# VHH binders against Methanogenesis regulatory histidine kinase FilI (filI), part 4

Target 1, 167 residues: Methanogenesis regulatory histidine kinase FilI (filI), of Methanothrix harundinacea (e5kk10r474to640)
Amino acid sequence: RDRLLSASAAASYSLLVNYDIDQIIIDVLQLLGEAVEADRAYIFENQTVDGEVLMSQRYEWTKGEVEPQINNPVLQSLPYHPDSSTFYEIISRGRPYVGLVKDLPESERAYLAPQGIVSILIVPIFVEDRLWGFIGFDDCHRERFWSNGEISVLQVAAGSIGGAFIR

## First folded at step 19 (VHH; from m1 with R31S)

Design n1
Fold by OpenDDE, fold request of step 25:
Structure n1 (fold): chain B 167 residues (1-167), chain A 121 residues (1-121)
Amino acid sequence: as target 1 above (167 residues)
Amino acid sequence: DVQLVESGGGLVQPGGSLRLSCAASGFTFSSYHMGWFRQAPGKEREFIGAISDSGGSTYYADSEKGRFTISRDNSKNTLYLQMNSLRPEDTAVYYCAASKYWTDYYEYDYWGQGTLVTVSS
């Protein structure tokens, strides 16, 4: 956990001193992703189009030989509803979406399982009390347990990311 | 009705060992991840560790790694907590709990009434 705390502090510092968020976000993802030993770390941004909330992957970091998904068109302008309704409900309340993919609702499992995700943690990103998007961490190999402690640290990091987008 | 019943608690000397059991009924035990928690007098309840539904994965809080081992027997609907090298600070009421999710962030779905473990010379 000390590693994660250090990574989070470094990430927050980078976000504070750098004015070009696009240039440092991947570094932040790497810092946090490595700290939690994730296979993938990513950021999705929400957009409202014709009254519907869509999510789009904007940034991604992958560990080692893991296949990146940054160029996957399916992860662009993807509606939350109806397949990810529970997911949206949880993160919209400021709560993390966390667990093994096998334990998730069928509709969401159908979306996540083909990506090879075994364990997932999603932390919402808020900007001025509005859900801006989320930061995610995937483990594609292990039944990775996400603890309350590390989730709390990552929530702070997510807050820092959100703050950086409005400054 | 869902029931989780802890047993095996009692008085033990420092350095001793104790094995707790948690008998589950009223739900599909093998479909739930199980966890152990404890609450010492005047302290907050703390997470000890968890074991996945199949028993294939375990997780322990950093403070408890090495001394405690969690296991389960799905054929007996029973969860176990083996505690070694017990210390006075391990004195607490120990609870077993069941969760549909592999995390201690969410509240667990079902809880036992707890069993008291007292470590004292």
Scores: ipSAE 0.906, ipTM 0.949, lowest interface PAE 0.4, mean pLDDT 95
Fold by OpenDDE, last read:
Structure n1 (fold): chain B 167 residues (1-167), chain A 121 residues (1-121)
Amino acid sequence: as target 1 above (167 residues)
Amino acid sequence: DVQLVESGGGLVQPGGSLRLSCAASGFTFSSYHMGWFRQAPGKEREFIGAISDSGGSTYYADSEKGRFTISRDNSKNTLYLQMNSLRPEDTAVYYCAASKYWTDYYEYDYWGQGTLVTVSS
């Protein structure tokens, strides 16, 4: 827990003192990803196209030999509806999307399971009062439990990320 | 009707041990992750730990690691909490709860009535 707190603080500091988000955000993902011992950490950005909200992966960090998904076209301009309706409903209310992939709705398991994800944590990123996107953490090898405590820490980090994107 | 019934609570001396049971009925026990919570007088309810649906994974709050052990027997629809090295500050009503999700962030779906554990010399 102390490691996560330190990582979150370091990430927030980095985001405050650096103005080139594209150059620093991967370091932030690595800091947080390693702190929670995730296999993948990533950021998705939301875009509204023709009245529909789409999500696109913009940044990714992977641990060790884990296969990156940054070039996966399926993760670009992906609509939330209808397959990820529960996901969208949860994060749009500022809540984290948490759980084992096997416990998630079938439509969401359909695109998460092929990625080898066992346990997932998504924390929404807000810019002001608008859902900008989200930061995610995947565990691909164990039934990782995501605690309220660590989620709270990562929510603060997500807030810092959101703040950085408006600068 | 869904029921979770805790048992095994009572008075125990500091340093003692106690094993709580939670009998589940009215739902598919083996399809739910189970957790233990406690609430001391005048304090907020706190999470102790959880065990996955199959029993293959467990998680404990940092404060409880090493002293408490959670287990389950799906053939008996029963959840257990083994508490060792009990302290006066462990005095609380202990609750078992069921959740479809492997986290303590979301509210658990089903709750027991609780069983009182008093640690006192």
Scores: ipSAE 0.905, ipTM 0.949, lowest interface PAE 0.4, mean pLDDT 95
Fold by ESMFold2, last read:
Structure n1 (fold): chain B 167 residues (1-167), chain A 121 residues (1-121)
Amino acid sequence: as target 1 above (167 residues)
Amino acid sequence: DVQLVESGGGLVQPGGSLRLSCAASGFTFSSYHMGWFRQAPGKEREFIGAISDSGGSTYYADSEKGRFTISRDNSKNTLYLQMNSLRPEDTAVYYCAASKYWTDYYEYDYWGQGTLVTVSS
């Protein structure tokens, strides 16, 4: 809707201004999360350790009384398990990862279901043509449909976030 | 052999109604989300809306809100599209499709051949 387009434009502009990255990223997560009416919005950053890519949650916004996951130790230095999971294959190629948790492979459900997630959208963030990490959105209450239009707008926002991190 | 077969298309006057059906076979219908698409002459195929595998959730594209209703009967392996208040711009070939994912971002897994709906006086 117009609300998401307006939020994405505002987020992209804020990221362009030279500023305290940590605070602006949190503000961007709130802006986008509210626009798509998600329960959580978050950013994971990748790290390569001895040739293995690991992901760690770095930023989170939650709506109201939704339980935060920012202090969940399972979400730090978490391997992608590319041999048993489709998640890495999808996002490393630049494709959003989207769907209902019940429709996803068991290996991925094991991490998502304990967080109370019903529907998830993950948009990869690339920096200098490498998968830097991703931005994610959770619906913890209902089977939320993620439309192509919404995903396309959020892909643009993810590009702006990637640009801000190479500062 | 997977098949999706649309039916119920035809000629209808402006302001009229039609109910389209999509009969499914060759796969477990109740484990797939279902969608309706249409393609008007000279235009790209557009998403109309979707209904979840259980039928408990629906989503409609903004442009068709309020006039079309999607439903399904898993006991009959059938998907439906109720179209009301039809207008000449609704003239198109209507397609049903099946997907493992609750989104219209990924290409749908199975497609029907379409049924023509013509809205004209």
Scores: ipSAE 0.705, ipTM 0.861, lowest interface PAE 0.9, mean pLDDT 89
Fold by ESMFold2, look of step 19:
Structure n1 (fold): chain B 167 residues (1-167), chain A 121 residues (1-121)
Amino acid sequence: as target 1 above (167 residues)
Amino acid sequence: DVQLVESGGGLVQPGGSLRLSCAASGFTFSSYHMGWFRQAPGKEREFIGAISDSGGSTYYADSEKGRFTISRDNSKNTLYLQMNSLRPEDTAVYYCAASKYWTDYYEYDYWGQGTLVTVSS
């Protein structure tokens, strides 16, 4: 947790410099992903098309030989299905989505299990009272417990990331 | 009717040990992750640790590593907390709780009424 607090502080500082935003975000994902010992860290951005909110993966960091998902076309323009999605219900209210993939609804497991994810944490990113997107972390090897303390620090980091996209 | 019933609390001297039990009924115990919490007088509820639904994974809060051990027996619908090297600061009401999710971020779904542990000379 000390490493995570230090990583969050460093990430916030880096985001204020305003150079190559795409590279800064990747550096932030690496810093946070390593601090929580995740296998993948990533950012999805939302867009609204004809009144429907869609999510697309924009950035990714992976540890070692973990299979990247950045080129996975099914993770682009993916609908939330807000009328029937527990995922959307949770994150649209500003709450993190967290747990073991085996404990999640089947519709969500169908997207997560093929990626090799065992445990997942998603923290929403709000900008101007809108769900801009989210930052996510995967553990592909362990039933990793996500503590309230870790999640609280990552919620602060998500706010800093949202602020950088306002810039 | 869901019930979680803690037992095994009592008075113990500093340095002593206690084993708490939590008997579950009214829900599918093996489908829930279980946690232990405690609340000292005048303080907020404190997370101690958790054990996964199968018992294959455990997590302990940083402050409790090394002295407490969580286990479960799904055939008896029972959760356990073994507490060793007890200190006066461990005096609290101890609660078991059940959750569908492997985290302490969400409110747990079911709670026991608690068992009092007093550590005093």
Scores: ipSAE 0.716, ipTM 0.863, lowest interface PAE 0.9, mean pLDDT 89
Fold by OpenDDE, last read:
Structure n1 (fold): chain B 167 residues (1-167), chain A 121 residues (1-121)
Amino acid sequence: as target 1 above (167 residues)
Amino acid sequence: DVQLVESGGGLVQPGGSLRLSCAASGFTFSSYHMGWFRQAPGKEREFIGAISDSGGSTYYADSEKGRFTISRDNSKNTLYLQMNSLRPEDTAVYYCAASKYWTDYYEYDYWGQGTLVTVSS
């Protein structure tokens, strides 16, 4: 936990002192991703188009030889509904979307499992009380347990990220 | 009817060991992740650790890592907590719980009534 706390502090500091958030956000993802020993860390941004909420992957960090998905067109302008309805409901309430992929709703498992994700943690990012998007962490190798303590730290980090995007 | 029944609690001297059991019924035991919690007098309930549905994975809170071991026997619908090197501060009511999710963030779906463990010289 100390490693995660340290990483979170470093990430928050980086977000505060760097003017160009777009350039520093991948470093933040790396800091947090490594701290939780994730295979992938990423940020999705929400956009509303014609009354529908879409999510798009904006940033990604991958560990080692994990194949990046930043250029995957399927992860751009992806609607939450209907396949990710539970996902959206959870994060829209400010709660993390967390667990083993095998335990998730079938419709969501259908698109997460092919990505090789075993355990997933999604933390919503809010900007001025609006769901801006989310930060995510994937473990593609083990049934990683996400503890309340870890999640709490990452929620604070997500808050810092949200704050940085409004500057 | 869903039921979780803890047993094995009692009085033990410091440095002693206890093995708690949790007998499950009324639901598909093998489809749930199981966890152990405890609550000492005047304190909040705290998470001890958990074991995945298949038993293939375990997780322990940092404070209890090393002294406690969680296991399960799905053929017997039973969850276990082996406690070693017990200390007076381990005195608490111990609860088993079941969850559909592999985390302690979400509230667990089912809970036992608890079993009292008292560590005292």
Scores: ipSAE 0.907, ipTM 0.949, lowest interface PAE 0.4, mean pLDDT 95
Fold by OpenDDE, last read:
Order: structure tokens, then sequence, then C-alpha cells
Structure n1 (fold): chain B 167 residues (1-167), chain A 121 residues (1-121)
């Protein structure tokens, strides 16, 4: 936990002192990703197109030899509905989306399981009370338990990220 | 009806050991992750740890690592909490709970009524 707290603090500091988010966000993802021993850490941004909310992966960090998904076109302009409706409902309320992929709704397992994700944590990012997107952490190897305390720290980090995007 | 019934609580001296059991009924036990919680008088409920549905994975709160062990027997619909090296500060009502999700962030779906553990010389 101390490592995560330190990583979160470092991430928040980086976001505070750097105004070019595009240049620093991957470092932030790495800091947080390594702290939670994730295989992937990523940020998705929401956009509304023709009345539909879409999510697009904007940033990604991967551990070691894990294959990056940053260039995966399937993760661009991906609608939440109907396949990720539960996901959207949860994060739109400011709550984290967390659990083992095997325990998630079938429609969501359908696109997460093929990615090799075993355990997932999604933390929403809000900008001025609007759901801007989310930060995510994947574990592709173990049934990682995401604790309330751990999630709380990452929620603060997500808040810092949101704050940085508005600056 | 869903039931979780804790047992095994009682009075124990400091340094002693105690094993709690939680008997589950009324739901598919093997499809739920199980957790142990405790609440001391005047304090907030505290998460102790959890065990995955299959029993293949466990997680413990940092404060409880090393002294407490969680296990389960799905054939008996029973959850266990082995507590060693008990301390007076371990005095609390201990609860078992069931969750569809592998986290303690979400509220657990089912709860037992609890069993009292008193550690005192």
Amino acid sequence: as target 1 above (167 residues)
Amino acid sequence: DVQLVESGGGLVQPGGSLRLSCAASGFTFSSYHMGWFRQAPGKEREFIGAISDSGGSTYYADSEKGRFTISRDNSKNTLYLQMNSLRPEDTAVYYCAASKYWTDYYEYDYWGQGTLVTVSS
C-alpha cells in the first residue's frame, strides 16, 4: 500500500507541475500500473457522437512483453451501449468498475476475456462533474483482488488526472 | 432463504487460537466469493480477508496477514477463519459474507448474524 500511495503522490505531482498531459500521462500510467502490479494501464476518453457515447483509448502502458493495444482500432470510438451498458451505468455514477472478468455480465465478458484480462479495475475520470472517461488497470495473470483502500487511492489519482485535463 | 451462520466464537486467552466456521445455505455457495469481517464495540466494521469462489485465491487486509487464514470447503458449503496469536484488540463480532465480486469495495450480497470473539486474560 505504501508503494501505491507513493506512486499516487508522484503521479499527482507530475500532473500538477506538467502542463503537457500528453507528454506525462504515460509516465503516470506506468507509475500507477507498476504500483498495483498491473499488466496494462490505460486511459479512455468519452465522446458523444450523434447522441451516442463512445469511448476511445488514448493512452496505454503495458508491462514487459505484454502486447500493447494502443493501436487496436476496435478500442476506438467504441460504444458503451448495449454491450457495456452495466459498465457505463456504474462509472457514470462515479463508481469504480471492478472484478474478475469471469464474474462480469456476459456481454462484457465477451470483449474483455479475449483480451486475456483476468481481473480489471476501471476508475472513472470526471472533469467538472462530467464523465470525461476512465483509467483502467488489467491483470492478465492472476485473480487479483482490488481492495477498497487500493481503489480509493486510485480514485484520488483519477481525480488528479481529471483536474489536469481541464487546465 | 439465504442463510449464513457463523459459529466457533467464544472466550479465548491472549496468544490463543480459534477457528470460526460459516455455514451457508439457500444459495450456490461455490459461485460466491466469501469474506470475513469484524466489528469491535464502538468501531467501524473491518474487512479481514476474502477467498475466491473456487478457493484458489485469498486476500487479507494488511493488518491481518500472517495470523489469520481463510479457507473454504465447497462440498460442505462452509467458510472458515483460522485465527492464531489472538490479541485483546481482536475482540469483536465476526461476520461472514458472500459476494459475486472479487473486491471489498462493493457491498457484499449476503451477511451472517455474526459470532462474538472475546480475547481476554
Scores: ipSAE 0.908, ipTM 0.949, lowest interface PAE 0.4, mean pLDDT 95

Design n1
Fold by ESMFold2, last read:
Structure n1 (fold): chain B 167 residues (1-167), chain A 121 residues (1-121)
Amino acid sequence: as target 1 above (167 residues)
Amino acid sequence: DVQLVESGGGLVQPGGSLRLSCAASGFTFSSYHMGWFRQAPGKEREFIGAISDSGGSTYYADSEKGRFTISRDNSKNTLYLQMNSLRPEDTAVYYCAASKYWTDYYEYDYWGQGTLVTVSS
């Protein structure tokens, strides 16, 4: 746990002192991803096109030989389906989305299972009271338990990332 | 009608061992992750640990330091907590709970009424 608290503090410091957000975000993802022993850490950004909110993967860090998803076109301009998506309902209210892929609704499993994800944590990122996007962490090997303590620290880190985009 | 019924509590001397059971009915036990919680006198309820729906994965809160073991038998719809090297500060009401999610961040879906464990010489 000390490792995650240290990583979150270092990430927040880097985001505060560096203004080239694209350069520093991958380093932040590595720092956080290694601290929680994830296989992937990533950030999606939302856009609104013709009244529809779409998500696109913008940044990714992967551990070792884990298959990267940064160039996967399925993860660009992907709709949330807000009328039927428990994912959107949870994160749009500011709550983390967490669990084993096998336990998730079929519509969400369709995007997660092909990526080899076993366990997932998603923490929303808000900028000026709007859901800007989210940071996510995958375990592709184990039924990884995400504890309340870890999630709370990562919620703070997500706030720091949102703050950096305001600047 | 969903029921979780803890048993096996009672008075035990310091250094002793106790095995708690949680009998489940009214839902598909093997489809739920299970957790143990406790609430000591005058304190907030705390998470002890969890075991996955298949029994293949476990998680323990840092506070237990390896004295407790969680197991389940899906053929008997029963969850267990083996407690060793018991101390007076382990005195609490112990609860089992069921969840669809592999985390302690969300509120658990079903709860037992608890069994009292008293550790006293």
Scores: ipSAE 0.732, ipTM 0.869, lowest interface PAE 0.9, mean pLDDT 90
Fold by OpenDDE, look of step 22:
Structure n1 (fold): chain B 167 residues (1-167), chain A 121 residues (1-121)
Amino acid sequence: as target 1 above (167 residues)
Amino acid sequence: DVQLVESGGGLVQPGGSLRLSCAASGFTFSSYHMGWFRQAPGKEREFIGAISDSGGSTYYADSEKGRFTISRDNSKNTLYLQMNSLRPEDTAVYYCAASKYWTDYYEYDYWGQGTLVTVSS
């Protein structure tokens, strides 16, 4: 946990002092991803198109043999509703979305299982008081237990990321 | 009706061992992740550890310090907590709980009434 705390602090600092936001975000994803020993770390951005909220993957870090999803068209302009409505409701309230893919609603498993995700943790990113998107961490190998302590640290990091997008 | 009933609590001397059981009924036990919690006098409830629905995975809080082992028998709808090298600071009411999610962030869905463990000379 100390590693994660340090990583989160470093990430927050980087986001504060650097101006190349795109590169810093990728560095932060790697930093946090490695700290939590995730296989993939990513950021999705929300956009509203014709009254519908869509999510698009904007940034990604992957480890090892894990296939990147950054170029997956399915993860672009993906509507939350109806298939990911539960997910949307949770993160819209500022809560993390965490669990084993096998335990999630079938409609959500349909998107996650093909990616080889076993365990997932998603933390919403707010810009001011609006849901901007989310940061996610995937484990493609283990039924990983995400602790409240870990989640809390990553929530702080997510807050810092949101703050960086205001600049 | 959903029920979780803890048993096995009692008085034990420091250094002793105790095995708690949690009997589940009224829900599909094998479909839930199970956890152990405890609440000491004057302290907040704390998470001890959890075991996945299949029993294939376990997670322990740092506070257990390797002294506690969680197991389950889905054929008996029973959860276990083996506690070794008990200390006075382990004195607490111990609770079993069931969750649909593999985390201690979310509130657990079902809770037992608790069983008192007292570690004292």
Scores: ipSAE 0.839, ipTM 0.917, lowest interface PAE 0.4, mean pLDDT 94
Fold by ESMFold2, look of step 24:
Structure n1 (fold): chain B 167 residues (1-167), chain A 121 residues (1-121)
Amino acid sequence: as target 1 above (167 residues)
Amino acid sequence: DVQLVESGGGLVQPGGSLRLSCAASGFTFSSYHMGWFRQAPGKEREFIGAISDSGGSTYYADSEKGRFTISRDNSKNTLYLQMNSLRPEDTAVYYCAASKYWTDYYEYDYWGQGTLVTVSS
């Protein structure tokens, strides 16, 4: 109870008062990931190359002995495949992407299932009205339900993260 | 046609119990996660909780305070809400709903008509 609100407030404050973004982002991911009891928390950054939007994992926190994905080359310069997947359409419009991996389309499941993900939450990060990237949370063990209340708090936290990257 | 039909509502005294049912037809019930919602007069609709497509996982909103139990019987295409220790503030129209996603953030795909529960002497 109140753990997520407290963690979000602490994360937002740290992002406002500190200019070392790399050092602070890992601490923020840990605070948020522990508060929601996730197995992984991470941030992807977008890049446009020859008119195609690509995503790359830049930061990660993992709980205990959960296998890290930060060094997984498949998660660098990864296209969204907007012609065969609706993921980009959903998050580029500001909507969180939420659910059990088993309920997702095969194109998305093919990337998520090998990482051991059972339940996923993705919250988009906007900088100056553009989709800069996203913050994500994985549950690798249980069919974790993501509530509207949790998602709403994490949307505010994503805004604070976006604000820190404006610098 | 897709139909979700709630039943079991009515007038009950404070401290009483009531079991609501939601009969589903027109879609593959076992492929959908199911939720219960309620709306008191003049209030916003409130999420009560959900049960996964297999029935293996449940989630309850903090507001239900341990008095409600959600279950389902996929062989009968029926969702249930057991409500115990009812209070006047539980007076509301209760709705069942179906979703393809395990969350209460998205709009649910199918909704029932609602059944009125009144808790009063």
Scores: ipSAE 0.706, ipTM 0.857, lowest interface PAE 0.9, mean pLDDT 89
Fold by ESMFold2, look of step 22:
Structure n1 (fold): chain B 167 residues (1-167), chain A 121 residues (1-121)
Amino acid sequence: as target 1 above (167 residues)
Amino acid sequence: DVQLVESGGGLVQPGGSLRLSCAASGFTFSSYHMGWFRQAPGKEREFIGAISDSGGSTYYADSEKGRFTISRDNSKNTLYLQMNSLRPEDTAVYYCAASKYWTDYYEYDYWGQGTLVTVSS
């Protein structure tokens, strides 16, 4: 936990002082992903096309043996499916989305299980009170418990990431 | 209909041990993750730890440095908390709770009424 608090502080500092946002975000994902011992850490950005909100994966860090998803075309311009999924409702209200994939609704399991995800944490990223996107963490090997303490620190980190995109 | 009933609380001297039980009824116990919480007088409720629905995974809050062990017996619909090396600061009402999700971030679905543990001064 001291490692996660230190990682969050370092990430926030890097986002404040550095000018190369794309490289800094990748470094931040590595720092946070390693601190929570995740298999993948990633950021999705939202876009609105003709009134529909779509999500696209923009950044990813993976731990060695885990297959990257950054070049997966299924994860680009992906609708939230708000009529059949509670995911958008949860994160658009500012709440983390967390749990074991086996415990989640079928509509969400259908996208998560093929990626080999066993346990997931999603923390929304807001910019000026709008859902800009989210940061996510996957465990692909075990039933990883996500504690309130860890989630709270990562919510602060997500806020710092949102602040960096305000420019 | 749904019930969680803690038992095994009582008065114990410092350094002693207690084993708490939580008997579950009215729901499919093996489909739920289970947690233990405690609340000392005048303090907020504190998460102790959790055990997964199958019993294959456990998580302990950092404040419980190896003194407590959580286990479950799905054939008896019972959750356990083994508490060793008890200190006066462990005096609290202890609660069991059930959740569909493997985290302590969301509100738990079902709660017991609690059992008092008093560690003498």
Scores: ipSAE 0.706, ipTM 0.857, lowest interface PAE 0.9, mean pLDDT 89
Fold by OpenDDE, fold request of step 25:
Structure n1 (fold): chain B 167 residues (1-167), chain A 121 residues (1-121)
Amino acid sequence: as target 1 above (167 residues)
Amino acid sequence: DVQLVESGGGLVQPGGSLRLSCAASGFTFSSYHMGWFRQAPGKEREFIGAISDSGGSTYYADSEKGRFTISRDNSKNTLYLQMNSLRPEDTAVYYCAASKYWTDYYEYDYWGQGTLVTVSS
């Protein structure tokens, strides 16, 4: 956990001192992703189009031979409703979306399981009290347990990310 | 009705061992992840560790790694906590709990009444 604390601190510092967020954000994802030993770390941004909230993957880090999804068009302008309604409800309230994919609602398992995700942690990113998007971490190999302590640290990091986008 | 009933608590000397059991009924035991918690007098409830629904995965809080072992027998609807090298600071009421989620961030869905473990010379 010390590694994660250090990584989170370093990530937050990087976000504070660097003004090119697009350039530094992947480094932040790598830093945090490696600290939690995730296979994939990513950031989705929300957009409202014609009254509907859509999510789009903007940034991604993957380790090793893990297939990246950054160029997957299905992950662009993807509506939360109806398939990810539970997901949206949770993160819109500022709570993490966390657990094993096998335990998630069927409609959400339907698109997560094919990606090979075993354990997932989503932390919402807020910008000035608005849900801007979220940062996510996937484990594609093990039933990774996400502890309250780990989640708390990553929530702070998510806050730093949100703060960086309004500079 | 859902029930979780802990047993096996009692008085032990420092350095001793104790095995707690948690008997589950009223729900599909094998579909829930199980956890152990404890609460010492005047202290907050503390997460000890958890075991996945199938028993294939376990997680322990850093403070308890190496001394405590969690296991389960789904055929008996029973959860276990093996405690070794017990210390006076392990004195607490120990609770078993069930959760649909593999995390200790969310509140667990079902709780037992607890069993008292006292470690004293």
Scores: ipSAE 0.905, ipTM 0.948, lowest interface PAE 0.4, mean pLDDT 95
Fold by OpenDDE, look of step 24:
Structure n1 (fold): chain B 167 residues (1-167), chain A 121 residues (1-121)
Amino acid sequence: as target 1 above (167 residues)
Amino acid sequence: DVQLVESGGGLVQPGGSLRLSCAASGFTFSSYHMGWFRQAPGKEREFIGAISDSGGSTYYADSEKGRFTISRDNSKNTLYLQMNSLRPEDTAVYYCAASKYWTDYYEYDYWGQGTLVTVSS
């Protein structure tokens, strides 16, 4: 946990002092991803189109030989409803979305399982009380248990990321 | 109706050991992750640890220091907590709980009534 705390602090600092937002976000994803030993770390941004909320992957870090998804067109302008409605409900309330893929609703499992994801943690990103998007972490190997303590640290990091987008 | 019933609590001397059991009924036990919690008088409920639905994974709070072991027998719908090297500060009501999700962030779905463990000379 100490490693994660340090990583989160470093990430938050970097977001404050660096001006290249795209590069710093990637650096932050790597920093946090490695700290939690994730296989993938990513950021999705929300957009509202014709009254519908869509999510698009904007940033990604992958560990080792893990196949990147940054160029996957399916992860662009993807509607939350109806397949990810539970997911949306949770993060829109400012709560993290945590669990093993096998325990998730069928519609979400159908989407995540083919990606080889075993355990997932999503933390919402808010910008001025608006759900801007979310940061996610995938584990493709272990039934990882994300503790309340770990999640809290990542929530702080997510807050810092949101703050960086205001500037 | 869902029911979780803890047993095995009682009075034990410091340094002693105790094994708690939690009998589950009214739901598909093998489909739920199980956890142990405890609450001492005047203190908040604290998470002890959890075991995955299949029993293949366990997670313990940092405060356990290897003294506690969680196991389960899905064929008997029973969860166990082996407690060794007990200390007076372990005195609390111990609860078993069931969760659909593998985390201690979410509220657990089902809870037992608890069993009292008293560690005293």
Scores: ipSAE 0.844, ipTM 0.919, lowest interface PAE 0.4, mean pLDDT 94

